# Ledger of designs, part 38: VHH binders against Lysine racemase

Target 1, 368 residues: Lysine racemase, of Oenococcus oeni (q04hb7)
Amino acid sequence: EAIHRSTRIEFSKSSLAYNVQYTKQVSGAKTLWLAVKSNAYGHGLLQVSKIARECGVDGLAVSVLDEGIAIRQAGIDDFILILGPIDVKYAPIASKYHFLTTVSSLDWLKSADKILGKEKLSVNLAVDTGMNRIGVRSKKDLKDEIEFLQEHSDHFSYDGIFTHFASSDNPDDHYFQRQKNRWYELIDGLIMPRYVHVMNSGAAMYHSKELPGCNSIARVGTVVYGVEPSEGVLGPIDKLKPVFELKSALTFVKKIPAGEGISYGSKFVTSRDTWIGTLPIGYGDGWLAEYQDFQLLIDGQKCRQVGQIAMDQMMVALPHEYPIGTEVTLIGKSGKYENTLYDLHKHSGVPPWKITVAFSDRLKRMVV
Short names: E, the ipSAE of ESMFold2; O, the ipSAE of OpenDDE; V2, 0.75 times the mean of E and O plus 0.25 times the DockQ between their complexes.

## First folded at step 21 (VHH; framework vhh_8k46_1)

Design o1 (from y5 with W53S; at its last look DockQ between E and O 0.88; V2 from the best seeds 0.80)
Fold by ESMFold2, look of step 21:
Structure o1 (fold): chain B 368 residues (1-368), chain A 122 residues (1-122)
Amino acid sequence: as target 1 above (368 residues)
Amino acid sequence: AVQLQASGGGFVQPGGSLRLSCAASGFTFDDYAMSWFRQAPGKEREFVSAINSIGGRTYYASSVKGRFTISRDNSKNTVYLQMNSLRAEDTATYYCAAKTNRGEYTPRYDYWGQGTQVTVSS
């Protein structure tokens, strides 16, 4: 993190808590697991994980073993699900750190059985209903896994089973319906574990009532991080709260004569004598080149970003001189104006989750 | 009174193009997602395309993706569907629909247009 500059993400604990509660109410889920993969969708793995339980989160979901280990090493003993398959040689480590561990095949279980020694692994079975990413695809293979787990209970606890919907936020729901029907076909007549979890953000918000017996757990990221999963096509955009603001401040201010080029290639040229501010954020922080010309908020007014975004800095056109240190809001509110992730998506073509995941390690993250 | 006035339909040969328009009145257009649906005789109404209220997010049915483009002009309270590389299977009445992006979630659309006929045949 670069802590000796004004550029920062201000992450709202109260907005996260509100979005968790709202998601539980709308979905009817009694249990919410927050996805903190990919650095908590760019918001900060440890920063978000440390506050999650007090915000009403019942457990954490990560993609890779190292994310879970980092959380444990920070002293957090909350429930952790590893969603991504791990190399079988690390099965004993996953047991020692107390992870619910995702398993995609019987061969993996057979190999783990040989190396677990005294360890007992908490197993989450992956069922591929059409995401085509991980998991078994037939009832026979699923039965074989369940039977193996039960026959080898000294090494395995059958604790979870899941699928993931590829299109739960799509107004054309035929693929969701196909995956849902396949899921119920595959699990019918099988022994179910404690954790049956199929609802991602779109399923939780739009399809929970269509998932009887399988709708008590919401395994979500997008909606809790304040992004309506369909970006307002299916669901309301006024109910979720943004979970962060991105702010900086002017580090240099000068009046530039008409006819001068700004930044690399001089492709932006002033049409009149113009006050230009410089602020310390660029594509090295994850403020991508696609965001060029976006309207920033300064003193409750819209001020256009001008010129090519550099790795570490960019310039903004000002309506008058402002002092060095004047706050600049890139995402968030200033006066009566607000810049949202939806506004930046419209401007840049970059979806909200890709915007936030792109924020680099350098970008300071604060809980407010 | 709410009105969704669809237009721009017609008769085209396979491979041709049409541009549908849907002019809206009687509600705050900027607070609504807009969608196109279609229905051929004897068939159920099916989803074609959608666009969110600010225009940054779009959806397409798999049967039309890459051939159709949805857009909107909020200053004119109008949503458009550019239909390229038309096929006989695209023959249908095309309806625009509006759904508020505020308040409580519901699966239903708030307003429907009267439709415009698209016929793709030689």
Scores: ipSAE 0.792, ipTM 0.920, lowest interface PAE 0.9, mean pLDDT 94
Fold by OpenDDE, look of step 21:
Structure o1 (fold): chain B 368 residues (1-368), chain A 122 residues (1-122)
Amino acid sequence: as target 1 above (368 residues)
Amino acid sequence: AVQLQASGGGFVQPGGSLRLSCAASGFTFDDYAMSWFRQAPGKEREFVSAINSIGGRTYYASSVKGRFTISRDNSKNTVYLQMNSLRAEDTATYYCAAKTNRGEYTPRYDYWGQGTQVTVSS
């Protein structure tokens, strides 16, 4: 982590708390599990996980075992669900760390039973209702898994069951309805565990009333990170608060005469004498080439990023000379202006969640 | 007064193309996601396509995906639906609808336009 530069991601604790509460209110869910996979969507796995409980988050969801382990090693004892499948050989590890562990097959359970020893694994059964990623697809297979778990209660605790909606944020809800119906067909008459969870961000915000008996838990990411799941098509974009800001500062300032190229390839040429600022951020940090020419915010003014974005630096056109160290807001507020992830999305075509995930670990991350 | 005026409908042969337009007035257009719906005789109104207020995200019904393209020009307060490779089953009255991207979560669309007839027939 490059801590000796001004470039930084600022994560808003208050915004997170607000979004958590709002999500619970809209969905009616009493329990919210926050997905913190992929470095908490680029916001910082550990710092987000550390403040999650204080913000009303009831549990964390990760994609891979190592994310969970990292959280535990950081001293966080929050409930953790591992969403992705793990190799059966790591089942004892998952048990030791007390992870709710996603299981997709009876064969996996049989294999795990042989190696768990004195460990007891908390099991989350995956049901595939149409995502076709992981999970059982038939009622018979699901029954067989449940029966196996009951028969082998020395090694397993049947604690969770879930499905994932592939299109819960689409105004065309036909596929959602199909999955929903399939879900209820599959679980009908079966023993349900403590955690029945089906609502991702879209389902939580748009379909919670359609999920009787399965809407007490919201397993969400996008919405809590301040991004409306449909990006304004199904829900309002102004009800959620941004949690992500990206700031930097000018490291160099110079006046460039007319007719001079800026940066690699001289793709930008000055038409007049122009003050140019340099920022210590580039595509190596996650400010992608697609973000070229984006309007940055300096001292409450819009300033155009100019020239090709370099690996570690980029330039910005300035209305006048600014001192070195002047703060630059890439994403966030400056005066009356605000750059949102939506703005950058519109500019670049990159979805908001891909924008944030793309930022490297090199960037300093701070909770504010 | 709020108005959504759809145009561009007509008769076309299978495989043909049409471009629908919906001109909006009376509200802040760039604060609204825009959608197209269609209703065939004897059938329920169905979703066709949607585009968010900034034009950065689009949605399509499975039946029209790959054939239809939704776009918008906020400077003209207009949303478009380019319909290619038209089929007989695309025959319907097409409606433009607006939903604000602000306020409260609600399943309701704020404004509906008058329909424009699209007939695909040999």
Scores: ipSAE 0.766, ipTM 0.915, lowest interface PAE 0.6, mean pLDDT 96
ESMFold2 (binder alone), look of step 21: mean pLDDT 81; pTM 0.803

Design o2 (from y5 with R57S; at its last look DockQ between E and O 0.89; V2 from the best seeds 0.87)
Fold by OpenDDE, look of step 21:
Structure o2 (fold): chain B 368 residues (1-368), chain A 122 residues (1-122)
Amino acid sequence: as target 1 above (368 residues)
Amino acid sequence: AVQLQASGGGFVQPGGSLRLSCAASGFTFDDYAMSWFRQAPGKEREFVSAINWIGGSTYYASSVKGRFTISRDNSKNTVYLQMNSLRAEDTATYYCAAKTNRGEYTPRYDYWGQGTQVTVSS
């Protein structure tokens, strides 16, 4: 992590708390599990996980075992769900760290039973209702898994069951309805565990009332990170608060005469004498080439990024000379202006969640 | 007064193309997601396509995906639906609708336009 640089991601604790509360309010969910996979969507796995409980988050959801382990090693004892499948050989590890562990097959359970020893694994059964990623697809298979868990209670605790909606944020809800109906068909008459969870961000915000008996838990990411799941098509964009800001500072300032090219390939040529600032951020940090010409914010003014974005640096046209060290807001507020992830999305075509996740670990991240 | 005026409908042979337009007035157009719906005789109104306020996100019904393209021009307060490779089953009255991207989470659309008839027949 490059800490001796002004470029930084600032994560808003207050915004997170607000979004958590708002999500619970809209969805009616009493329990919220925050997905912190992929470095908390680029916001910082550990720093987000550390403040999650204070912000009203009731548990964390990760994609891979190592994310969970990292959280535990950081001293965080929050509830953790591992969403992705793990190799059965790691079942004892998952048990030792007390992870709710996603299981997709009876064969996996049988294999795990042989190696768990004195460990008892908390099991989250995956049901495939149409996502076709992981999980059982038939009622028989689901019954067999449940029965196996009951018969082998020395090694397993049947604690969770879930499905994932593939199109819960789509105005065309036909597929959602199909999955929903399939879900209820599959679980009908079966023993349910403590954690029945089906609501991702879209389902939580748009369909919670359609999920009786299964809407007490919101397992969400996008919405809590301040991005409306449908990007304004099904829900409002002015309720959720941004949690992500990206700031930097001018490292060099110079006046460039007319007719000079800026950066690689001289794709930008000055038409007049122009003050040019240099920023210590580039595509190697996650400020992608697609973001070229984006308007940055300096001292409450819009300033155009100019020239090709380099790996570690980029240039910005300035209205006048600024001193080195002048703060530059890439994403966030400056005076009366605000650059949102939506603005950058509009500019680049890159979805907000892909924007944030693309930022490298080299960028300093801090909670504000 | 709020108005959504759809146009561009007509008769076309299977495989043909039409471009629908919906001109909006009386409200702040760029504060609204725009959608197209259609209703065939004896059938319920169904979702066709939607586009968010900045045009950065589009949605399509599975039945029209790959054939229809939604777009908007905020400078003209207009949303468009380019319909290619039209089929008989696309025959319907098409409606433009607006949904605010502000306020509370609700399932309602705020404004509906008058329909424009699309007939696909040999």
Scores: ipSAE 0.881, ipTM 0.951, lowest interface PAE 0.5, mean pLDDT 96
Fold by ESMFold2, look of step 21:
Structure o2 (fold): chain B 368 residues (1-368), chain A 122 residues (1-122)
Amino acid sequence: as target 1 above (368 residues)
Amino acid sequence: AVQLQASGGGFVQPGGSLRLSCAASGFTFDDYAMSWFRQAPGKEREFVSAINWIGGSTYYASSVKGRFTISRDNSKNTVYLQMNSLRAEDTATYYCAAKTNRGEYTPRYDYWGQGTQVTVSS
């Protein structure tokens, strides 16, 4: 992290807490697991994980073993689900760190049984209803996994079962309905574990009432991080709170005569004498070249970013001289104006999570 | 009074193009997602395309993706559907619908247009 400059992400604990409660209210879920994969969607794996429980989050979900290990090594003993595939040789490690571990085949279980020794693994069975990514696809294979777990209870605890919906936030819900019907067909008559979890953000917000017996757990990221899952097509945008602001400050200010080019390639040329500010953020921080010309917020006014975005710096056109140190809001509020991820998506064509996941390790993250 | 007036339908040969328009009045257009649906005789109404309130996010039914393009012009309170590479199975009445981006989660659309007929035949 570059902690000795003004450029930072300010992550709102109160907004996260509000979005958690709102999601539980709308979905009816009694249990909410927050996805913190991909560096908590770019917000900071440890920064978010450390405050999650006090915000009402009941557990954490990661994609890879190393994300879970990092959380444990930071002293966090919260419930952790590993959603992604784990090489069987790491099964004892997953047990030692107390992870609910996703398993997608009987062969994996048979191999793990041989190497767990005295360890007992908490197992989350993956059911592939049409995501075509991981999990068993037939009732026979699912029954075989469940029976194996029961017969080898010295090494395994059958604690979870789940599926993923590929299109739960799509106005065309044909595929969601097909996956839902397949899920109920596959699980019918089978022994169910403590954790039955199928609801991602779209399912939680749009389809929870269509998921009887399987709607008590929301396993969510998008909605809790403050983005309406359909980006306002199927649901409201005025309830969820943005969870972060991206801010910087002017490090240099100068008046540039008419006719001068700004930044690489001189693609922007002043048409009149113009005050130009420089701020320390660029594509090396994850503020991508596609964001060129986006309107930044300074002192409650819209100020256009001008010129090519450099690796570590960029320039902005100012309506008048501002002091060095004047705050610049890239995403967030200033006066009556607000820049949102929706605004940047519209401007750049880059979707919200591609924006935030691109934030580099250099970009300072602080909880407010 | 709220109105969604769809227009631009007509007869076209397979492979041809049409551009549908839906002009809105009587509500704050900028606060609404806009969608197109279609219904052929004897069939259920089906989703075609949607666009969020600012135009940043779009959706398409699988049957039309790559051939149809939704857009909106908030200064004109109008949503458009550009339909290219038309096929006989695209023959239907096309309806526009509006859904507020404020308030509660609900499955219902707030307003529906009267529709415009598209007929694709040789």
Scores: ipSAE 0.840, ipTM 0.935, lowest interface PAE 0.7, mean pLDDT 94
ESMFold2 (binder alone), look of step 21: mean pLDDT 79; pTM 0.788

Design o3 (from y5 with Y105S; at its last look DockQ between E and O 0.93; V2 from the best seeds 0.86)
Fold by OpenDDE, look of step 21:
Structure o3 (fold): chain B 368 residues (1-368), chain A 122 residues (1-122)
Amino acid sequence: as target 1 above (368 residues)
Amino acid sequence: AVQLQASGGGFVQPGGSLRLSCAASGFTFDDYAMSWFRQAPGKEREFVSAINWIGGRTYYASSVKGRFTISRDNSKNTVYLQMNSLRAEDTATYYCAAKTNRGESTPRYDYWGQGTQVTVSS
């Protein structure tokens, strides 16, 4: 982590708390599990996980085993769900760390039973209702898994069951309805565990009332990170607060005469004498080439990023000379202006969650 | 007064193209997601496409994916639907609708335009 530069991601604790509360209110969910996969969507796995409970988060959801392990090693004892499948050989590890562990097949369970020894694994059964990523697809297979878990209670605890909606944020809800109906068909008459969870961000925000018996848990990411899942098509964008800001500072300032090219390939040429600032951020940090020409915010003014974005640096046109060290807001507020992830999304075509996740570990991250 | 005025409908042969326009007035256009719906005779109104307030997110019904493109020009308060590779089953009255991206969540669209007829026939 490059701590000796001004470029930094600032994560708002208060905004997170607000969004958690809002999500619970809208969805009616009593329990909220925050997805912190992929470095908490780029916001910082450990720092987000550390403050999650204080913000009203009841548990964490990760994608891979190592994310969970990292959280535990950081001293965080929060409930953790591993969403992605793990190799069966790691089942004992998952058990030791007390992870709710996603299981997608009876064969996996049989294999795990042979190696768990004295460990007891908390099992989350995956049901595939149409996502076609992981999970059982038939009622018979689901029954077989449940029966196996019951018969082998020395090694397993049937604690969770879930499905994932592929299109819960779409105004066309036909596919959602299909999955929903399939879900209820599959689980009908079956023994349910403590954690029945089906609501991702879209379902939580738009379909909670349609999920009787399965809407007590919200397993969400996007919405809590301040991005409306439908981006304003189904839900309001002004009810969520941004949690993400990206700031930097000018490291160099110079006046460039007219007719001069800026950066690689001289794609930008000055038309007049122009003050140019340099920022210590580039595509190697996650400020992608697609973000070229985006308007940055300096001292309450919009300033155009100019020239090709380099690996570690980029340039910005300035209305006048600024001192080195002048703060630059890439995402966030400056005076009356605000750059949101939506703005950058529009500019680049990159979805908000892909924007944030793309930022490298080199960027300093801090909770504010 | 709020108005959504759709235009661009007409007769076209299968495989042909049409471009629908919906001009909005009487409300803050860039605070609204815009959608297109269609209704064929004897059928229920169905979702066709939607676009968020800044044009950064689009949605399509499965039946029109790859053939239709929704866009908007906020400077003109207009939403468009480019319809390519038209089929007989695309024959319907097409409606423009607006849904606010602010305030309280509601399943309802705030404003509806009058329909424009699209007929695809050989």
Scores: ipSAE 0.889, ipTM 0.953, lowest interface PAE 0.5, mean pLDDT 96
Fold by ESMFold2, look of step 21:
Structure o3 (fold): chain B 368 residues (1-368), chain A 122 residues (1-122)
Amino acid sequence: as target 1 above (368 residues)
Amino acid sequence: AVQLQASGGGFVQPGGSLRLSCAASGFTFDDYAMSWFRQAPGKEREFVSAINWIGGRTYYASSVKGRFTISRDNSKNTVYLQMNSLRAEDTATYYCAAKTNRGESTPRYDYWGQGTQVTVSS
């Protein structure tokens, strides 16, 4: 993190808590697991994980083993699900750290059985209903996994089973309905574990009542991080709170004569004597080149970003001289104006989670 | 009174193009997602395309991806559907629909247009 500059992400604990409660209310889920994969969708793995329980989050979900280990090493003993498959040689480590561990095949279980020694692994079975990413695809294979787990209870606890919907936010729900029907077909008549979890953000918000017996757990990221999963096509945008602001400050201000080019390639040329501010954020921080020309907010006014975004800095056209240190809001509110992830998506074509996941480790994250 | 007036339909040969327009009045257009649906005789109404209130997010049915483009002009309270590479199976009445992105969620669209006929035939 670059803690000795003004550029920072301010993450709102109260907004996160509000979105968790709203999601539980709309979905009817009694249990909410927050996805903190990919650095908590760019918001800060440890910063978010440390406050999650007090915000009403009942457990954390990560993609890779090392994300879970980092959370444990920070002293957090909350429930952790590893969603991504792990190499079987790390099964004892997953047991040691008390992870609910996702398993996609019987062969993986057979190999783990040979190396667990005295360890007992908490197992989450993956069922592929059409995402075509991980998990078994037939009832026979699923039943074989369940039987193996029951026969080897010295090494395994059958604790979870899940699927993931590819199109839960799509106004055309044919694929969702096909995956849903396949799910119920596959699980019918099988022994079910403690955790049955199928609802991602779209399913939780739009389809929960269509998922009887399988709608008690919401395993969500998007909606809790403050983005309506369909970006306002299927659901309201005014019922979720943005969870962060991205702010910086002017580090240099000068008046540049008419006719001068700004930044690399001189693609922007001043048409008149213009006050130009510089702020310490660039594509090395994850403020991507596609965001060129976006309106920034300064002192309650819209100020256009000008010139090519450099690795560590960029420039903004100012209506008049501002002091060095004047705050710049890239995402968030200033006066009566607000920049949202929806605004940046429209401007740049970059979807909200590509925007936030691209934030680099260099960007300071602060919980407010 | 709320109105969604769809226009631009007509007869076209396979491989041809049409541009549909849907002019909205009687509500705050900028607070609404807009969608196109179609219905052929004897068939269920099916989703074609949608665009969110600001224009940044679009959706397409798999049968029309790459051939149809949805857009909107909020200054004119109008949503458009550019239909290229038309096929016989695109023959249908095309309806525009509006759904608020504010307030309590509901599964239904708030407003529907009267439709415009598109006929693709050699």
Scores: ipSAE 0.783, ipTM 0.916, lowest interface PAE 0.9, mean pLDDT 93
ESMFold2 (binder alone), look of step 21: mean pLDDT 79; pTM 0.786

